# VH-VL binders against q9vpl3: the designs that were tried, part 363

Target 1, 224 residues: q9vpl3
Amino acid sequence: RGKINIQRPKAPHYERARVVAVTQPKYPELPKAKSCFKTRAERTQQQQENPYNEIIAREVRNWLDHSRLVAFFHLSSITADDIFRVRVQLHKQNLHLKSYGSKIIEQAVKNTRYEAIVPLFHSNHCIVFSPDPEKTAALLRIVRRVPQMVLLGGIVEETMLSRNQLVAYAQMPGLHAVQAQLVQTLSQAPGHLIQQLQAHQNSFVQVLDVHAKNQMNEETPKST
Key: E = the ipSAE of ESMFold2; O = the ipSAE of OpenDDE; V2 = 0.75 times the mean of E and O plus 0.25 times the DockQ between their complexes.

## First folded at step 11 (VH-VL)

Design wb8 (framework fv_ontamalimab)
Fold by ESMFold2-Fast, scan of step 11:
Structure wb8 (fold): chain C 224 residues (1-224), chain A 121 residues (1-121), chain B 112 residues (1-112)
Amino acid sequence: as target 1 above (224 residues)
Amino acid sequence: QVQLVQSGAEVKKPGASVKVSCKASGYTFTSYDINWVRQAPGQGLEWMGWISPYNGETNYAQKVQGRVTMTADTSTSTAYMDLRSLRSDDTAVYYCARDEGIWDPYYFDLWGQGTTVTVSS
Amino acid sequence: DIVMTQTPLSLSVTPGQPASISCKSSQSLLHTDGYTYLYWYLQKPGQPPQLLIYEVSSRFSGVPDRFSGSGSGTDFTLKISRVEAEDVGIYYCMQSTQFPLTFGQGTKVEIK
């Protein structure tokens, strides 16, 4: 839908100023350049890899290490204005929308417990980070208005959750201890969760293909 | 802990004014708008207006326009509602309520406990 | 102003039985953006109102699935599939499609 709610009578100047203030980017500290010489093997490896990708990969690792909530989305075609408005709404809730290339994500999570998420990012994607796991409900409320963003799954308190498990977590009221137990209970055995996340992504593509075919058939005039 | 805490009960004479406070804690005060809603004894809810703590922008219900002023102090994370020329039909419990102003304006996910204002001779 | 009318004004329900509340608006609540801005709130005795349903049919976080909202245009319904003791209170519908925001007069739900 990509919809912006305009029911409040806001002046363009006011709305723009407020949006700019809350969307100012917050970046993880960039890694400092090392002054020491590297071994021949390390120099050869570094020359073959894009240095920019390693810097951004470290940024991604920093976001993963400092976020208690991480949500993964498939992202369909969306205008710059619409994604900007979504980013503003998310930022107000301490939710940070980021988009990274698949190679950068693979490089960031390689040799970590999160390496299994790499297949989720084969197509267009984005990630939302937050230090506040209680913001999961606010996140789902906001993205409900953005049909171009399809929830694939996430990580809450270092536990990998499928789409349905993350939705269930968002609806859980009560003490954090009870919510933590729910997260542990909903967690699947290693491997099964990954299959569930990939199945949801594949199902979405199939639904879109069928829908697109039906729309083309409806719009095409019959030959007489 | 996210909460809105309001000032205590007030008893006023007709023609006086009352200023009710609403102190926010546990969230970024400037990221949400504050609405004021009142409820007369045994009656329903009546919306009075909203204020944006970010820039002080306000919007008041026509019924109270000219008698109400809403303000916000970002240094204390406190919103205020000042109602003048009080009449007996202003006797009500006054609530402050938080809303997210851009995507779903006016759905109130957090409310203050209420402030009873009694106007009597 | 858009006038919101609720029926019934009061109902007594045996625990575990369903309850249904109607809310009718004097004008369509369908906004030009294609969305309908109708909300349901519950006010328990001695407490401020709490949000149950937003945008006609979406349940707010922590609201039990026995609550459901439906409707379009000018006619809306809040349904409770099985009423429990904790559901006692006054239910209000609200619209934010047009200024000023307006509420229904309220429906009191009590247990027999």
Scores: ipSAE 0.000, ipTM 0.406, lowest interface PAE 14.6, mean pLDDT 76

Design wb9 (framework fv_ontamalimab)
Fold by ESMFold2-Fast, scan of step 11:
Structure wb9 (fold): chain C 224 residues (1-224), chain A 121 residues (1-121), chain B 112 residues (1-112)
Amino acid sequence: as target 1 above (224 residues)
Amino acid sequence: QVQLVQSGAEVKKPGASVKVSCKASGYTFTSYDINWVRQAPGQGLEWMGWISPYNGETNYAQKVQGRVTMTADTSTSTAYMDLRSLRSDDTAVYYCARDEGIWDSLYFDLWGQGTTVTVSS
Amino acid sequence: DIVMTQTPLSLSVTPGQPASISCKSSQSLLHTDGYTYLYWYLQKPGQPPQLLIYEVSSRFSGVPDRFSGSGSGTDFTLKISRVEAEDVGIYYCMQSTQFPLTFGQGTKVEIK
C-alpha cells in the first residue's frame, strides 16, 4: 500500500509551525499568478526579461553545485498535509524537496554539464537535494511510503545515475560504492544514460501501475 | 567514527535520582531519535522511552511515566535520561540507542556501551 | 501491550550446524501502512545489543549472509545457516508496530 502513515503520533502540533518556518522559501513575496491578472504583454516580458526567473535559476544552480546528492522524481497529485509530512521526514535527514518550473530548470542548466536533465522536467516533477550522498538510503526509505513520488534517476558526486544505479548505490558501503559507480558510469556513452532516464519517463504509466499492484500484493511479507 | 558514549556507573540509595548521559559523535545528532532501554541483571530488555533531538518531542513507557525525563542538548550532541524516586527494581544496565525515526520503522542501529545503575542501601 | 514469545529459551549448537529461533507475537505485527516492524538483535557477552535483521527479513549493514529472517503476521523465524563461535550470545526479537516497544524474553545460543 505504500501509504503515508498520518496516524503516527510523533509530531506535536506546535512543531508544525517551526518546520514550516524552516522549510519555507527565502523569498516569501513571490509573484502570485492566481491573485494577479497580468496583461499579455506583461506575461511576455516576464518570460523574456524577468529578473525573478534569473534569481530562481541562480538558486537552482547553487543547489546543484553544492549538493552531492540530487534525486529526480515524477510527482503525482498529493495533499498539502501529506507533502508536509514528507518534507518533515526529509528535512530531518538533511534532504530538501524542491519544485521548479521547466523553463527555470532549462535556464539554470543551459550551457552547463547538467543540460541533459531538461527533458525530465517536461512533466510534473520534484527534486530532492542533499549535501550528503550517504543519505541516498534514507531518501529511498522515506519515499517508499509516498506512491505519488516515483524515482526517475539522480546525480551522485557529480555523476548521473539511472533509477536502478541509484538504488544500487544506496545498498553499497561508502567510498567503495562511489568508486564502483564512477568506474561503471564512465564506461557508458553519455547518450546511453540519457536514454535510460528517458525510457523510464516513457514507460512511467506502466511502471507506476505495476509498482502499485506489487505493493498491494506484497502487503504481507513472505515468512518462508 | 559513529558512536554513542555513555556516562559511568552509578550507585544510588532508594529514593534518590540518577541522570545518565549519552554523547553522540560522527553523525548529525538531530537526524536520529534516541531511545532508552534498560536490562536488569540476568533479565531481558525493557524499552523506557524516546526523545527526538530534532524537536524535543518525547514518549515514555507507562511503567516509568511520571518518574522519567528525557532531554537532549544539541550544542553538545548529548542526550540525558533522568530517573527519579529510584527503587531496588530500577537496578539495571541502561542503554541509549539511536533510530532514524523514519515513519514507524524504529530499529536501533547504534547502541551506547551501557551505564550500570545499582540501587541499594 | 504486544507480548513477544521466543522459543527455544536456550540452544546449544555444534559449530557449523544450523540454528533456528522462533518469535511469536500476541497480535499481528502488520501495520496499517502495509509494513511489518519486527527486528532481531544479538547481545554478545558483556556488550550492548547489535542489530541483525530489520523489518522481518532485511539484513543490517555488515551482518553476515548466514543470518536470515522470515515470517508474517504473528510468527517469525531467525535462521543461522552455519553457527560460528562469534555468534554466541542472547538473541532478542522486538516489535515497534505498537507502543510500547516490546522484546522477546531472549534465546541463549551456546557452542557445543
Scores: ipSAE 0.332, ipTM 0.649, lowest interface PAE 2.6, mean pLDDT 80

## First folded at step 12 (VH-VL)

Design B60 (framework fv_cemiplimab; at its last look DockQ between E and O 0.38; V2 from the best seeds 0.69)
Fold by ESMFold2, look of step 12:
Structure B60 (fold): chain C 224 residues (1-224), chain A 122 residues (1-122), chain B 107 residues (1-107)
Amino acid sequence: as target 1 above (224 residues)
Amino acid sequence: EVQLLESGGVLVQPGGSLRLSCAASGFTFNNYAMTWVRQAPGKGLEWVSSISWSGSTTYFADSVKGRFTISRDNSKNTLYLQMNSLKGEDTAVYYCARDRFDSDYGLYMDVWGQGTLVTVSS
Amino acid sequence: DIQMTQSPSSLSASVGDSITITCRASQSISSYLNWYQQKPGKAPNLLIYGASSLQSGVPSRFSGSGSGTDFTLTIRTLQPEDFATYYCQQGWEYPRTFGPGTVVDFR
């Protein structure tokens, strides 16, 4: 039958793409055998010297330009199925799970206020980006069920928060930059509280309630 | 509903200054980076400037670098473009746009304002 | 800086036609290519982002494809509201650059 030849594949727009290709692009000639046999250290070194390091650093800077919430996790051994499941759950909440090498992070945040985050990336890690800091509670709820992801801290509204500060932030109603700075300030000496109170007076009662609850949870009193 | 509304476009003399405003409504303005794009009469689109969600990082086209500044007031849901040392070649309709980024898709502008006309002539 | 070109500069078409517009970047931009539609006297609107993803509210008669340096926008079964200028734009790096535009007009 001549009609058995009806499933000839058609590449979408192939003929148009070929017509507009007026220059013969030069492929990078990379022998697969050499690339496959490189050690982890050699692959990392080659990646560091590759001009594509700036491409990946640019991606990180774009995430930072578009994310009010950034959370950092230590990542233990996790199966591909488990991390995919977590990525899908986070994506439903507009939370974007990523991982980047420490050298790339260093290049991305060089000469920025975020240089202090670089040491967090010397071990196995992952990062969650989101434009919406109100998703912090959802993030913590999802990862509570993922023991392989250990929260290290985050950046909310350009304010660095420790693990405990980020947890306290997530419990506060009306999440915003004023509340993040209040949480950070309340973790410091009482003398500093008086000066910060004048700047954040309208949220003071709610922040104190959250801070006191977090401190009570961290202390285990043995006697009355 | 999501809207952007530019204002402040007028006739101005060469060498003059002008500030454009873009009022945002119907979405959480603070969550988004923002961009200005211009279009000279009868010409194509030209990117002018972009600003991060916080305002801490800014980007400019070479044609306006050093003459224009971009800023935002997140408490007023407003984006600004300060235009100094204006030239005839700055005559254009100026659009503000809501910026997006995702590593799967790159940078894109998903919501645009109606535009405001700036005319630079003697 | 990445230069963007489009072909053709203009075309004439009738309601019901299918058309294709091409866009070329001067260097690889992965799939970070966007398409915008602009009607006379109106602001641009996003049609397609990331080379092939349709913006919400855009009819399925619009489709995009391509990667690297070569990209296409296809409009099937043109409607009266589709006669406009179409711009491609790279979302790969700053400065953000647009193609020169393709005018789709009534023949």
Scores: ipSAE 0.722, ipTM 0.896, lowest interface PAE 1.3, mean pLDDT 81
Fold by OpenDDE, look of step 12:
Structure B60 (fold): chain C 224 residues (1-224), chain A 122 residues (1-122), chain B 107 residues (1-107)
Amino acid sequence: as target 1 above (224 residues)
Amino acid sequence: EVQLLESGGVLVQPGGSLRLSCAASGFTFNNYAMTWVRQAPGKGLEWVSSISWSGSTTYFADSVKGRFTISRDNSKNTLYLQMNSLKGEDTAVYYCARDRFDSDYGLYMDVWGQGTLVTVSS
Amino acid sequence: DIQMTQSPSSLSASVGDSITITCRASQSISSYLNWYQQKPGKAPNLLIYGASSLQSGVPSRFSGSGSGTDFTLTIRTLQPEDFATYYCQQGWEYPRTFGPGTVVDFR
């Protein structure tokens, strides 16, 4: 059976050639000029003008206006089920786990003090919001059990904190506890100070008494 | 008990200025955004202004924009409304309210003060 | 700005009646609608947030429903203390806007 010459196929029988010629789909010449691919500029512009992005950006702004604690996490190969589990745990602590696109975040924080966070959103990420910064310790405790969530940093009381700073913040006693300790320390301090001041005065009086006694003993002439 | 107490409402002449205060108690004040809402006599409720928990972001109704300023002192648990260039239309009971937000529920006000009456009259 | 409307502006009912108040937004606000009750000479109180979530301490006879542009507040078995003015408010965007209110009076 002769090698089918793929480069020069034998002309089909006349009848077959006729049928093939008639049945050949005439494809309209695709207008060469319309690149199926929207230019990066067009895509960016369309994305910027997407009403949906504005709606979601507004949501992000609302979260920022109501949250004293904002934590940023990288997500590494986390499943939807794992995310759901973590979300439920966080929600029980009044912590709100959200995910937003980088463009949405950029739009939301544009011309705000939070513009510096934009570079954190180049990869898969999530954000946790809370009105209560005292929940930082609870947040970190929950996330510690989720190796797929990597803490990148956060915002506490409008201050940007690194990962290490946020961990350190979580280890600090609450403001009220610190204040209570301070008050306790201050309340004890005057007692100690008074004691110390009185101790010095008492010692001084004792030294003077000893000196006075010694002078009186030297003035008593030994009547031989 | 969670409580908001407005004060500062008095009679003032048109073109005058007035500062309202709202003292918060029974909750962590700086955890919450705050809002002013007013109600003219015999009329409905009108949103006036809102402020973020930190005070860094403020919102105003068009009717008061440029004339009113909202601020807060978190160390004193107090919300303020500075009202300048007052008009007769500004006559109302002014309420302070605690703001809440959730993506599931939107923006809502869950605690209200008793209100303070501002009267602007010649 | 989002315009809010309410219907009816006023209604008369008797104790024990079931009443429904409607609120409409000029554009879709998803489920971000709140209901407030105000008694004469008193501050407003939150009843419902997020269209259907009952505020803590509010009786179960109050219920909210709706999404998008159309919302309803229902009071089942009206009590004497329920005679008041009710306002809807959109929580979708600034400026925050209220409905004109619905007065519920004694029949």
Scores: ipSAE 0.854, ipTM 0.941, lowest interface PAE 0.5, mean pLDDT 88
ESMFold2 (binder alone), look of step 12: mean pLDDT 95; pTM 0.963

Design B61 (framework fv_cemiplimab; at its last look DockQ between E and O 0.38; V2 from the best seeds 0.00; counts 0 for: pae E 9.1 > 2)
Fold by OpenDDE, look of step 12:
Structure B61 (fold): chain C 224 residues (1-224), chain A 122 residues (1-122), chain B 107 residues (1-107)
Amino acid sequence: as target 1 above (224 residues)
Amino acid sequence: EVQLLESGGVLVQPGGSLRLSCAASGFTFNNYAMTWVRQAPGKGLEWVSSISWSGSKTYFADSVKGRFTISRDNSKNTLYLQMNSLKGEDTAVYYCARDRFDSDYGLYMDVWGQGTLVTVSS
Amino acid sequence: DIQMTQSPSSLSASVGDSITITCRASQSISSYLNWYQQKPGKAPNLLIYGASSLQSGVPSRFSGSGSGTDFTLTIRTLQPEDFATYYCQQGWEYPRTFGPGTVVDFR
């Protein structure tokens, strides 16, 4: 079977050539001037004017306003199925997993104290929101089982925390527990102080008693 | 039981000032935004003001902006509404409500107090 | 500001009747609409949030539907305790706005 000369294909039979010539789709010449590629400026302008972005930005603001715990995660090669599983687990703990574009986040936090978080959203990221900061430990426990979710940092009670600070926060006893401990400690302090003050007084009285007893014994004449 | 209790509603003269209080119980108060809604006698419901969980953000209706201040003390589980330069139109039952938010459901108020009556009259 | 309207302003019905109340927003609010019930001399109670989600403790005879600008509240078998004023409220943005209310009275 002769090597198909790809460089000089044999002319088709006259009849075939005629049919091919008639059936060749006439493609309209694409206007040369309209580059399919919108300039960066046009894309940016269109994105800025997108009413949808404003709506979603509002949503993000609402989440921020209603959340005492916000955690930022990088997503590394995570599947949709994995995300779904994590979302369900988080939801059971009243933790809300959301993903937003960088531009939306920028718009949402513009002119706010949270503007510093914008650089965190250059790659695939997700955010977890919670009204309860006590859920930080639960959040970290859940995410620990998901290696594709990498903790970057967070916001707890309007304070930005690093990854390490957030982990440390999760290890702390709840505010009420800490307060209870503090109250207990403070309640014990006066008792201890009183004991210490009384101990000195008691010791002094004992020393005086011993001195008095010794003086009485020296005044008893040895009846030889 | 989750409960909100408003207090402070009294008769006041036009131009006077009044402070309302709302005591919260049965839930973690500082986890929730809070709202004031008022209802004039025989009229509908009117949103007055809202405050975020921390108090860092406040929202006001145009009708009360510049005259009313909303605040909260999370250590006391109490919401406040400071009303200055009161007008006859401010006569209403004032309700405090607990705010909820979800991206699927929006903003809604799931718990309401019994209300306190404020009367502004000469 | 988003303006809310309700229809009808009042309706008379009998126990056992099915009634429908409509609410309209001046602009699209997606599904962010809430329904409240208020009895005379009492505080409002949340019935439905997010257009169709039933609040815990509310009877199943209450249902909400709609999206965008048009919403409905339906009570399928009206009970004596259902005679009250009903308000819709948009949960889309501040300022929060309520409908004017619909009074449901005894026929």
Scores: ipSAE 0.474, ipTM 0.766, lowest interface PAE 1.2, mean pLDDT 86
Fold by ESMFold2, look of step 12:
Structure B61 (fold): chain C 224 residues (1-224), chain A 122 residues (1-122), chain B 107 residues (1-107)
Amino acid sequence: as target 1 above (224 residues)
Amino acid sequence: EVQLLESGGVLVQPGGSLRLSCAASGFTFNNYAMTWVRQAPGKGLEWVSSISWSGSKTYFADSVKGRFTISRDNSKNTLYLQMNSLKGEDTAVYYCARDRFDSDYGLYMDVWGQGTLVTVSS
Amino acid sequence: DIQMTQSPSSLSASVGDSITITCRASQSISSYLNWYQQKPGKAPNLLIYGASSLQSGVPSRFSGSGSGTDFTLTIRTLQPEDFATYYCQQGWEYPRTFGPGTVVDFR
């Protein structure tokens, strides 16, 4: 990480382009597919998935298994320099900014209670993971200065929370026992994120179609 | 300081049962997945089992699947390994370890306990 | 399952030597390779994670390299405390697997 060479502008520009690419899922090398692929094909007969997608889905499962805080954001247009600065600020607080495709998320949460989150990933998005649920307040403080990132909701302690529930969670003292009590209390209220996605017939499909066709920002999840 | 302390290793007969404990201190236990690794006398390391931070996801080596269960009590900062139907090949020092995951580095065990010896003999 | 191999299985070296230990995975594991050191009668300690990242408190004479399937651990200018067993371990997937170990003994 030497000094930027001003005489060769491609290198500095390339490094900034690399930072933007980091918001995309980091793709490992494909495995030696024949033996591994055969084992999975025998257990999952109807689906011949690209091994690359399974590898990335495994990464997402590992993030979910190792994170007590997961926050979902809609991401509107943002410069590479701005998103890089946000990622650095988040990283200082043990908050990890990632983005994954909807098919990968669907595969990662298959047969879990989180399957309802998949529609959130059809539009421009990002996810923040952290093992530290007490960092929720720091997360919200950092992203408040970033209007391009619009909070949609999250998962705390394996409980899905709406935007308003997550904000309420963040306002409590950082002691584990107090925050655990708050999550239990909030989970007794109806899960508004899930309900908004599961609304009466075809509303769910219409929301996804609008986002895919227009790429418009969802201003806020409905709170009622 | 970050510490892991295993206990419960004793001599047991084949077919018996035993529960190991791992007491954690010096870090927020609930933030981390945990792992058991064993080492037979004079042999290499063998991964046994891992558990997610909440306990909702568990993973097992094929050699112990169906016989061992892993659990945690986050209110007591303690990890457990319940070992049933013990065999001679389960004789080993059992270590607990704190897991880390990062998409740049993968899964790794950054803090280890001192180990507890389990002996299975007739 | 991903099989891990190490070479050599043992070696003899003197204080001040530089040594290299190799580890090979049966399939690509990207850079998700960890190295552990274990002294007799003690628990393992993490040396290197992610193929090349040095754990805090580990001397700079240790270094790691490699990606995909082939990895190396290098110890420059061996010290008396470096005579131990070294294990590689893949952090790519479950089941987690270790190499068989490399014993580094005093010659």
Scores: ipSAE 0.011, ipTM 0.545, lowest interface PAE 9.1, mean pLDDT 77
ESMFold2 (binder alone), look of step 12: mean pLDDT 94; pTM 0.962

